VH-VL binders against ADP-ribosylation factor GTPase-activating protein AGD1 (AGD1). Designs and how they scored, part 16

Target 1, 225 residues: ADP-ribosylation factor GTPase-activating protein AGD1 (AGD1), of Arabidopsis thaliana (Mouse-ear cress) (q9fit8r1to225)
Amino acid sequence: MHFAKLDDSPMFRQQMQSMEESAELLRLRCLRFYKGCRKYTEGLGEGYDADIGFVNALESFGGGHNDPVCVAFGGPVMTKFTIALREIGTYKEVLRSQVEHMLSDRLLQFVNGDVHEVKEARKRFDKATITYDQAREKYLSLRKSTRLDVAATIEEDLHSARTTFEQARFHLVSALSNAESKKRFEFLEAVSGTMDAHLRFFKQGYELLHQMEPFINQVLAYAHQ
Key: E = the ipSAE of ESMFold2; O = the ipSAE of OpenDDE; V2 = 0.75 times the mean of E and O plus 0.25 times the DockQ between their complexes.

## First folded at step 3 (VH-VL)

Design r20 (from r12 with heavy chain R100W; framework fv_recaticimab; at its last look DockQ between E and O 0.01; V2 from the best seeds 0.00; counts 0 for: pae E 20.1 > 2, placed apart)
Fold by OpenDDE, look of step 5:
Structure r20 (fold): chain C 225 residues (1-225), chain A 120 residues (1-120), chain B 112 residues (1-112)
Amino acid sequence: as target 1 above (225 residues)
Amino acid sequence: QVQLVQSGAEVKKPGASVKVSCKASGYTFTGYYMHWVRQAPGQGLEWMGYINPNSGGTKYHQNFKDRVTMTRDTSISTAYMELSRLRSDDTAVYYCARDWGYSYGYFDYWGQGTTVTVSS
Amino acid sequence: DIVMSQSPSSLSASVGDRVTITCKSSQSVLYSSNNKNYLAWYQQKPGKSPKLLIYWASTRESGVPDRFSGSGSGTDFTLTISSLQPEDFATYYCQQYYSTPTFGQGTKLEIK
C-alpha cells in the first residue's frame, strides 16, 4: 500500500494503523510458515539419518561383503546402490540447508527485523506524538503576561518536539514501506529459490539412479534365471 | 490538577456487557494514551489495552481482544471500556490509567477504579 | 509478553527497617537507543488505586519521599525503602513498559 499523502491527518494515521495490522498478520503467517519449514528441515534431517541407516543395513546384508554368498545374490550391485544412496543423501542435506537458509532464515529475519522495526518505529512515533502534544499544550497556554524568556523556551520546545514528531512519522512510514516491499519481493525470491532447490534435488537424484538402470536390469535378469 | 474519574460500580450477570467510563480533566485529553488495567480480588494488576484518544487507535491484550472495545469521546474528554460476554472471573476493579507515552508507557495517573461484579 | 517475576510475594517488617523488593524481567527492558530501563514501581494501598513511585527504574515521581529508591538495569531491578514508615505498608508492583505492559505479581509489605 502506498501513502498518497504524507500529511499528518486522522486518515493518514488510520492508514498507518491498517498497515501495521496487516504487518502483524503477516508476521503471524510468517511464524506459522517458519514453524512448518522447521519441521520440514528437521524431517529432512531425520530422513537422512534413516536413509543412512537403511544403507548401513543393506551393506551389512550384502553390499559390504565380497564373499561368494553375497556375490551370488548381487552384492556388487547392492554396493553400487548403497554408494548412490549415500550420494543422494548428500543432496538431501544440501536441500535441507538451502531451505533453511533461503526460506526459514528469511522468514525469521522478516519477523525479527523488519516487523520489529515497525513496532519500534511505532513506539517512537507514539512517544513523539505525546511529547508534541504536551509541547503544544504549553504553547497554547501562553499568555500575554508570560515572561518572554519562558515563552521563548516553550516555543523552542515546540519546535523541537515538532521536528522529532515529523522524524518519527517519517521513520514509521519508511519502516512500513520497507516491510511492504519485502512482502512483494523477498518472499517471492525465497519461494522461487526453494522451488529451484527442490528441482535440483530431484534432478540430481534421478540422474544418479538412472545410471543404475543397467545394473538393476542385470539383477532382475539374474533373478529370473 | 490531573484527574481521572471513573463511573460507578456495576453488577452484571454472566453473558452481559459492561461499559466503564473514565473522564479526564486537568490536561489535554488527546495528548496522552489511556490504558485500562484490571485487578481481580486479592490478585495483581492485569493490563487490558490502550486507546490513543487523538486517533482512536487501540491495542488490546490477546486475552481480551475479542471481548473488549475501547472508545473515547474527545468532546467530553472521556474514555470508555466495554467488556462483553462477561463471566465470573471478570469480577475485578477496573482502572483507567494515563500513559506518559514512552514506548507503552508508565502510568502516572490512575482513576479511582470501577468495581465490576459478575454473578449469577 | 515480557514476564515480570517479583519477590518476595510477601514481607513482614518493622518501622525503621530497610526493605528491599526485587523484580526480574524475562528479557532486558533496557533500550539501547536511549540507555533507559523501561521499568516502573507502584504502591497500592487497600481499596486505593496504584500510585506511581519510580519510573525509568530509578527516577522518583514527584512527591515521593527520598526513602524510596529504585535501582537495577537490564533484567534485574530493586525497590528499596531505606527506613520504613507506618504509611509504607502496602502492596508494591513492578511494571515493564518496554513492550506490552506487564506487571509483577506484587509484594505485600505487612507490619511485623
Scores: ipSAE 0.005, ipTM 0.473, lowest interface PAE 9.9, mean pLDDT 89
Fold by ESMFold2-Fast, scan of step 3:
Structure r20 (fold): chain C 225 residues (1-225), chain A 120 residues (1-120), chain B 112 residues (1-112)
Amino acid sequence: as target 1 above (225 residues)
Amino acid sequence: QVQLVQSGAEVKKPGASVKVSCKASGYTFTGYYMHWVRQAPGQGLEWMGYINPNSGGTKYHQNFKDRVTMTRDTSISTAYMELSRLRSDDTAVYYCARDWGYSYGYFDYWGQGTTVTVSS
Amino acid sequence: DIVMSQSPSSLSASVGDRVTITCKSSQSVLYSSNNKNYLAWYQQKPGKSPKLLIYWASTRESGVPDRFSGSGSGTDFTLTISSLQPEDFATYYCQQYYSTPTFGQGTKLEIK
């Protein structure tokens, strides 16, 4: 975003207020999205635990490859299936990790970095504005009869307050501009990365099970004997 | 890049126990069974047992069932094989090996081996 | 246990020779439902770990030269090296994984 006026004016302050409100809304929506993603990754972790339980239960049919129950289930073919299911569980953990890292390294860092900096920059700006306004009022109250040492001090205070105000204003403008310019990129990165992670997860799962298809068909054929 | 790195050579007296380690890297440690195979000097390969690193479940060969214990530490991707009540005929190179695809399987990656010498 | 018997126990050959090592199991390692033989072949050089060459009786491991081939079914298996190279002088082992793993006693391939 561009600012039309850089001097302290009502229009400039209205532009800042509007962008601050947009940044705060963005922060709240990002945190809501983050909470949803945390629930999702927790669900993926629980799914991995369930996968381990399922594989362990299937392994319990085996007292060795010559166990009657294991042999009845196809023996080595069933063992291959349990290994495949364990691999799928590993893919779920990779998916969970990728989604979690995206939230921590991209979305949450954006919120804590760029968007949070806007709030801090605004607080600094407000303080600097008060200080500058007070220094300006003292300066405007100076008379020609005011002692030179007192006048010099008030002039130095005004200069310091103005410098601080200008720095704080510039930092706030920069923070707002950075948040605004990164908004689309950060969200697109988070969304596209999440979609890519799911694509890879389903593709890996499909490819693993597709490799198992001949064994599945042979188990079915064996069962019909 | 899959690697299995074993602990160093050991010299033990009869009646002692030995614990060999095997650190895995380059793959998901809990996704593959880890087997232990030994080889006495000038002799062939002898299977001892396996551990499922995910569950901690083990299967030992009848010849070792009362003397061998296999464990793992998933936090450091390391498997262990402890053989107790050592005899001179336990002198051998002990290997860890990864099971490719089955609880009993063929072994696609092997550790470098740990020489255990049992002498009085 | 399934007993694995290799023949010969040692073999002398020259570079360029075709060599054949045989392996016999005491019972079939062919699983009828998937039509696969649960048999692998390993190469071991002095002071080194075994290296997987062949699995499922005839499938060559990635990176293994095509001069190595496995054949056979049920109880009788062979490992063939079509044109022996200097680096092939080693001990070779067959292994079944149909049940509790067992290895053949090994075949030492020596320079003639």
Scores: ipSAE 0.000, ipTM 0.382, lowest interface PAE 25.7, mean pLDDT 79
Fold by ESMFold2, look of step 5:
Structure r20 (fold): chain C 225 residues (1-225), chain A 120 residues (1-120), chain B 112 residues (1-112)
Amino acid sequence: as target 1 above (225 residues)
Amino acid sequence: QVQLVQSGAEVKKPGASVKVSCKASGYTFTGYYMHWVRQAPGQGLEWMGYINPNSGGTKYHQNFKDRVTMTRDTSISTAYMELSRLRSDDTAVYYCARDWGYSYGYFDYWGQGTTVTVSS
Amino acid sequence: DIVMSQSPSSLSASVGDRVTITCKSSQSVLYSSNNKNYLAWYQQKPGKSPKLLIYWASTRESGVPDRFSGSGSGTDFTLTISSLQPEDFATYYCQQYYSTPTFGQGTKLEIK
């Protein structure tokens, strides 16, 4: 979003307050989204632990040469399937890591970083505004009888306070513009990257199992024999 | 090239609601506040409120605050003004007007107006 | 709300005349921080939307003929049309934007 003109006005200050309210609303939505992402990635991690347990149980069930049931599920057939299941578990851990890095970390930076900068910039602006208003009141109260050295000091203080005020205003506008930019551009990229990570996960799993398809068909044909 | 195109005329009975649309083109819709101003027949201009199209934040004049709702749909660059519990003195032409930049409050582009007639 | 009062409420004039319309606000619309008057002027022809003429009390909008000028400060403002043209017969509104926007009641400029 582009500001057409950066001048101080009562309506401009109202617009800035509206942008601050928008940023805080977005922060609350991002916090909820972040918590949902954390729950999802924790679920993937627990799912990986369950995958390992399943593979271990399957390996323990198979591999016995003496048991007719174990012969059917042991040896070469079991080894190929348990290797594939472990590799699918690896793909799941990659997915968990990608969601954390591409989405969760960016949401946290917005909540803790970008909105924090807006709040700090507002605090500095409010302080600079008070100082500038006080210096302006002193300047406007000068009389023709005021000593030149006293008037010069008051004028110097006014110029310093004005410079600080203008810098604080610029920094607050910059922080607000950054927060607006984040919601337009960076979140779309993060969500899109997360969608691609899911696509890659399922593609890798499909390709792995698809290459096992002749093997699966051979085993099924033997089992019906 | 900036254009604000409003929905067509409406005839309503007292107690009904009306929703007027204002479709913006030729500029970045979310970069400028949208205001609503009405004009009763033979009367002057009366400011009703604004919406920030980026945030959806609104400010309403006290005379309308319990009856007006301003919304927008950024995907089609359209602002809406809904006035409920219509009275005969709500008969007017309703304009959308673009604020020049942020927080200035003067209007460089106006819609063509939407006539709303409330007959008893 | 800041009340805006225009004078006169209507005015008859001939092509070529110099016309002056006055607008008075109930409180100052001069913002001391930037030294600007938050005052605009609009022209509205019958059946048409308002058209912005002047903002910041004295700055002409792009495309507005130079026969239109604005002056004044604080609470007292003037719109002047230096040589009236046939297309200038309309209703003129002042508007403050120092706070919640309010408009003057209008000045109808009629052909004599």
Scores: ipSAE 0.000, ipTM 0.408, lowest interface PAE 20.1, mean pLDDT 82
ESMFold2 (binder alone), look of step 5: mean pLDDT 93; pTM 0.953

Design r34 (from r4 with heavy chain E99D F102Y G103S E104Y Y105G; framework fv_recaticimab)
Fold by ESMFold2-Fast, scan of step 3:
Structure r34 (fold): chain C 225 residues (1-225), chain A 120 residues (1-120), chain B 112 residues (1-112)
Amino acid sequence: as target 1 above (225 residues)
Amino acid sequence: QVQLVQSGAEVKKPGASVKVSCKASGYTFTGYYMHWVRQAPGQGLEWMGYINPNSGGTKYHQNFKDRVTMTRDTSISTAYMELSRLRSDDTAVYYCARDLWYSYGYFDYWGQGTTVTVSS
Amino acid sequence: DIVMSQSPSSLSASVGDRVTITCKSSQSVLYSSNNKNYLAWYQQKPGKSPKLLIYWASTRESGVPDRFSGSGSGTDFTLTISSLQPEDFATYYCQQYYSYPTFGQGTKLEIK
């Protein structure tokens, strides 16, 4: 649908209202998505804290201590596992930071920007519409007996009001079109960026653990003896 | 007081172009949209498009979009409609008509019409 | 485009008769926000330009005789001439302005 093809008419105003309603629905959905992103990011942060706590507990049992118990359970294999777990935690923190930056921060800025531009354009359009309608009614009430100077002023006011109305209409259409295009682009970019961040996170995690496979097998061998 | 005066009849050969003028008087030319409507012999009225004389902005019906150009000259309060690549079925009376407001797009004043005949 | 259909295509009547012309739109031309029907009626005499008779479906243009009246709402509209006069020999067109302008095919009124 290309709004620019339509000039002012009841059909144009109905389509404009429809676009505004669609824009508001998308804004609300984006806001809900933003809230979901905040919860996810918060969960990732709590998860990272839990991971560090787990690694610290593991080190207390076998790593970084110089006593008979730690010596008995600590060793090169335990040290390798501890380092790997800390590295996985770092990958999770990178993921958290990327989700926060690409989704939460950018999406909120986008949503706030859209609301401001459309709302201001709508206010200007509404005011211009009222002014134009009033000027038109005044013009339609002119009588043959009306003073020429008064009639000229009323006609000039009508012309001015119409020009302002047309400018405000164009600005509102532009704001709505820009909001629509920007929402599609920013949303898709944000989601794609987040998916890429997850892909990188899982790939890095997989590669690290795959490299650790020989050590995992050694531990399993010890457990079976 | 309000008058729309159009240019005289034209006879054109197929493939030629025709430019019809419509001179407005008795009102503020830039305050009202100007529409163009044609009528083939024995047929009804067909809307072609409009021009906003203030901005020069135009809207054309899809049937004419490739061949019509609407312009205006605010210094002489005149609107123009040029139709190119004329065919026999473009033979019609072409009218200019004033629109008070697009949302109120009824035509309160019409030009007298310009007969355009396309034949060999 | 909104399609406008008029009936009848032609009508013959005597001076003094009441005549009715109907116009139907393919979609409603009633704008709910202002409760106005975006429909006009024009009269075209042979060799002359169309003349506005009625706008907003029922509002008579200045200078138009009171024997002309318009009625209807939404998709169905009627132009009525209460007491036909010799000068009313003409073709009548309805036009919607809810969207880009479209006209009915016309109704030719012939006086018997």
Scores: ipSAE 0.000, ipTM 0.501, lowest interface PAE 12.1, mean pLDDT 81

Design r41 (framework fv_recaticimab)
Fold by ESMFold2-Fast, scan of step 3:
Structure r41 (fold): chain C 225 residues (1-225), chain A 121 residues (1-121), chain B 112 residues (1-112)
Amino acid sequence: as target 1 above (225 residues)
Amino acid sequence: QVQLVQSGAEVKKPGASVKVSCKASGYTFTGYYMHWVRQAPGQGLEWMGYINPNSGGTKYHQNFKDRVTMTRDTSISTAYMELSRLRSDDTAVYYCARDYGYSYGYYFDYWGQGTTVTVSS
Amino acid sequence: DIVMSQSPSSLSASVGDRVTITCKSSQSVLYSSNNKNYLAWYQQKPGKSPKLLIYWASTRESGVPDRFSGSGSGTDFTLTISSLQPEDFATYYCQQYYSTPTFGQGTKLEIK
């Protein structure tokens, strides 16, 4: 959304209100998304812990040919499987870390930082608007019978209030525009980065397991006897 | 009392520029926006833009953005409107007008007497 | 820009007549937050600058005779002169200030 005009018209005020409402809706959706991302990365971490537990348990069946259980279970092939699974677990931890950085940490920083800037700009604008509106009402109530010194003071107050209002308005519009641009970019970057992280994870996992395919087939052939 | 006095009539050739002045008196010059509105012969009124005399900030209508420049000199309470690259269809009476002081919209309580600008073809 | 359309383009009337001029906007100029119509009316006599008559659709400017009245809301507005005087023969313009200011094309009031 671009502020092409700085009119103080009701249409400008409605457009600003619409932009604020859109920004607030986006903020709420980002917070909801952040909570989902946090749960997702938490699940990835728990999954990694479970994978390590699985690999550790499986290691009791791998190793040297001197262990009767390891000999019965294919020994060296089981060792290769545990090494591969541990490596895949490492890939999962890298994925968790990357996703947490791209989604949870960056999105929360964006929501907290830019929302705060807009909130402060809005607070200054609201205060300036009230002051300006009051000064304008006093000025419009002036009568021909009003003392010249009193009228001059009211005009000075109006002038000062208008200047403050215009500066606050500009800062709010700038903060809103910056926030909207950053939200769009941060959201797209976070999602795209996450998809890229998954691509790398599956690619690495696939390549590792593909190299293991002969050993998998060997174990399957043995079991089918 | 509030008074806006504009400069005299101008005759210009196509491609030239014209600068119209508007001297304000009877109020705090920097407290009110100064707008420029033109009227071609036998036609209606067309808003061109405004200047905030306090900040020097301006806003121009899209139709004039490339050719108009509005300035002011607070020491003599005077606003200026310069229109460049004049065309024959720029022939009009140019008015300065003060807004009523509302932040929510612009309507004009005092107008200058007008400056006739004739662009000969 | 909001387009303002006035009707009629001209009308003839006699002193003492009641005259009605209408103005239509291409979109509503009523601001719901303050319930005000952002519409003004101006009078322009030949060779003179425009003079503000009405603002907020119905509020008379100081010094404007009470025979002038404005009415309407949203997109349809009316300027009424209840008993024409000789000095009222002029061109009348409506103006919206809901957005970037735009004017109607004018209504020329002529002596019959």
Scores: ipSAE 0.000, ipTM 0.472, lowest interface PAE 13.1, mean pLDDT 81

Design r42 (from r12 with heavy chain D99G R100W Y106P; framework fv_recaticimab)
Fold by ESMFold2-Fast, scan of step 3:
Structure r42 (fold): chain C 225 residues (1-225), chain A 120 residues (1-120), chain B 112 residues (1-112)
Amino acid sequence: as target 1 above (225 residues)
Amino acid sequence: QVQLVQSGAEVKKPGASVKVSCKASGYTFTGYYMHWVRQAPGQGLEWMGYINPNSGGTKYHQNFKDRVTMTRDTSISTAYMELSRLRSDDTAVYYCARGWGYSYGPFDYWGQGTTVTVSS
Amino acid sequence: DIVMSQSPSSLSASVGDRVTITCKSSQSVLYSSNNKNYLAWYQQKPGKSPKLLIYWASTRESGVPDRFSGSGSGTDFTLTISSLQPEDFATYYCQQYYSTPTFGQGTKLEIK
């Protein structure tokens, strides 16, 4: 019988299981990456708070009459240092914000949305498979002596079950394929976007500190003496 | 009902490429692997590979991996097989054949075949 | 690849004869989970595409005459044609679809 060809096969079963395992592994890895990014952004926030504490302490200390650094340089360099450190802090906050938006807008939607699609498609496929198998068994039991109206009903049931099975199969494969097809783009773009954000952060920080280099060298020279 | 209709015969020079089409009708195109099998004159059947019309994913036999490309266009239910850097021993009839869903076969429907002749 | 070996390479017979073609696979094509043998038989007439005759080693394709039968399991398979008809003179191929597809060399059935 032609319809019997849509039954379970090693290749079909292996492909479906492989795709499902690949999709689940992708979901778990994306979730792990998401959690890691969350911890990283929390660390950036704590680091920012610590940096502000450091700047506040430095401002409190600065301007002391008996400080050799203040005596030698009159305090203008200390003011430049505190301004630069606060500016770097704002760059860190921008970095934190950019990393956090990547997690919320891309990875979290992928983890939550696509997993539900796959699970629902699998449930539909399992039900359709059972229905089709039952209809096929009934069709294969038809005798030449079976009443035409009964035979017609069984044939229509088989056609209906086959159509539902084909649609459910297509939807399951489509859901699994969509999960797989996003692996490269979502993960690579998330990583690349994070690296780009760091590149911009370090470039801004470097440019600011580079302008301070003459003052840093003057203070270091004084301290050495 | 189910039909696979292939493009016409081709004559090519060694080193050229050939692209054979296979238009499917009468079933859900994306629900079944499309396989390609060739047969040299007076010889047996040789499996070349398959394409998953839904994902575009392909698997090629080791003998053809460096020269074959299988593609599809779901909007017109058509599969394509392109074989490059043709040699005289690539002269054969090329068939498209439908697998049982996402499977290695059996092949329940076959195209009529496309004769590809490679001669200098 | 699983290697498929057919015998004989050619066979001469007369209308009304019973003929048998054998096929051997280099490893088992029986899938334990569903207890099916992933083996098919095809008929090919000159200038025509192959036609599926039998799948799962012994299940006859719709529209195929009951004089065609398949048997065997694991690695050893047989195609039998009882009461040979004029339209049965063709080349026959076995094929495994347990893994990447491979075909037997073919058996040409000729008029005696």
Scores: ipSAE 0.000, ipTM 0.423, lowest interface PAE 16.3, mean pLDDT 80

Design r43 (framework fv_recaticimab)
Fold by ESMFold2-Fast, scan of step 3:
Structure r43 (fold): chain C 225 residues (1-225), chain A 119 residues (1-119), chain B 112 residues (1-112)
Amino acid sequence: as target 1 above (225 residues)
Amino acid sequence: QVQLVQSGAEVKKPGASVKVSCKASGYTFTGYYMHWVRQAPGQGLEWMGYINPNSGGTKYHQNFKDRVTMTRDTSISTAYMELSRLRSDDTAVYYCARYGYSYGYFDYWGQGTTVTVSS
Amino acid sequence: DIVMSQSPSSLSASVGDRVTITCKSSQSVLYSSNNKNYLAWYQQKPGKSPKLLIYWASTRESGVPDRFSGSGSGTDFTLTISSLQPEDFATYYCQQYYSTPTFGQGTKLEIK
């Protein structure tokens, strides 16, 4: 446990407040990062649409099989280029999907799930604190002249309020600790996974084009004649 | 959400005992006192007592303390109210209701259990 | 026990009317240390459980329409319904929790 004692002390309250402020700051930063991730994935989607538009334009320029323009350009050359460009577009779409899944969706799930639970636990804790403080005040007002039945009721109220307060405090501490533990692992995994997705995207693209390099050079050499 | 579900109606003869149950859900059972209130036909509400489910501590109204027993089972979040040596004037609807302290206002009530005592 | 007296025992009113129900305790339910009145109001419809409307004399329970309001201090309390609706026809009870809980005899609100 990071908390050696769950007793109500000024240091405990300060630590609790600090953790809550940290959780709220994390939520705001996660939402800002999510916005950036959404803009990036939208850009990747637009890029994919542009890629398809380019391929379609290239195909339209050549007309089709048996078209004089297609024949003049050697047919197979245009076909190889359009196939390669469509394949690269497929790799880009896979990257977009992986970035959306690993960053945007997971980040939003963390914000809506774990950080939301901290807020709910805090509301329960606030309510329990008010009732416990009220019971303490009433208990401190007891006099030797107070009726035994009234005094017994006030003592029982104090014990009940203390139990409720302690339960709510435990749940809040648990929610904060869970959020702290999860945030580091989820964030690092999501970012690392996204970087791996980019590595695979560029590697696949490079390998496709590298294998075509002799053909590209041959066509360029021919075209320069 | 918070629900208090009580056992079904009972018909008893004078001198018998009746045990009414109240199953709580949607909140921490041990965090709230469970109170019992009854209402005779055409009459007002009458407080009978409470149980603190956490401690098992009870407080009964003087009119019932020689005949009523309140218990709970925390494993199934259920409170019980047993009234013995039944009389015809014990005919009433019996309610369970919760509050965070020993004496208070009741934010959630059970649906009520009708107990009819007749010869 | 603290005795709670409600008046009137019954009243007839029309939709849109302003209705006032009063409750008097045999001794003060104001706790001087916290300056709170230990008084609640409930609504009960035939065949149903009581429903909490107001606690601490004037605090409205969550989900209760704002046409319901509570006022008073010490021994004299009032429940007001500013503009009566069809669903408001019911029996109303006051309750003290300053000591062992006790309820008023109820006020039956009937349609005119």
Scores: ipSAE 0.000, ipTM 0.387, lowest interface PAE 21.6, mean pLDDT 80

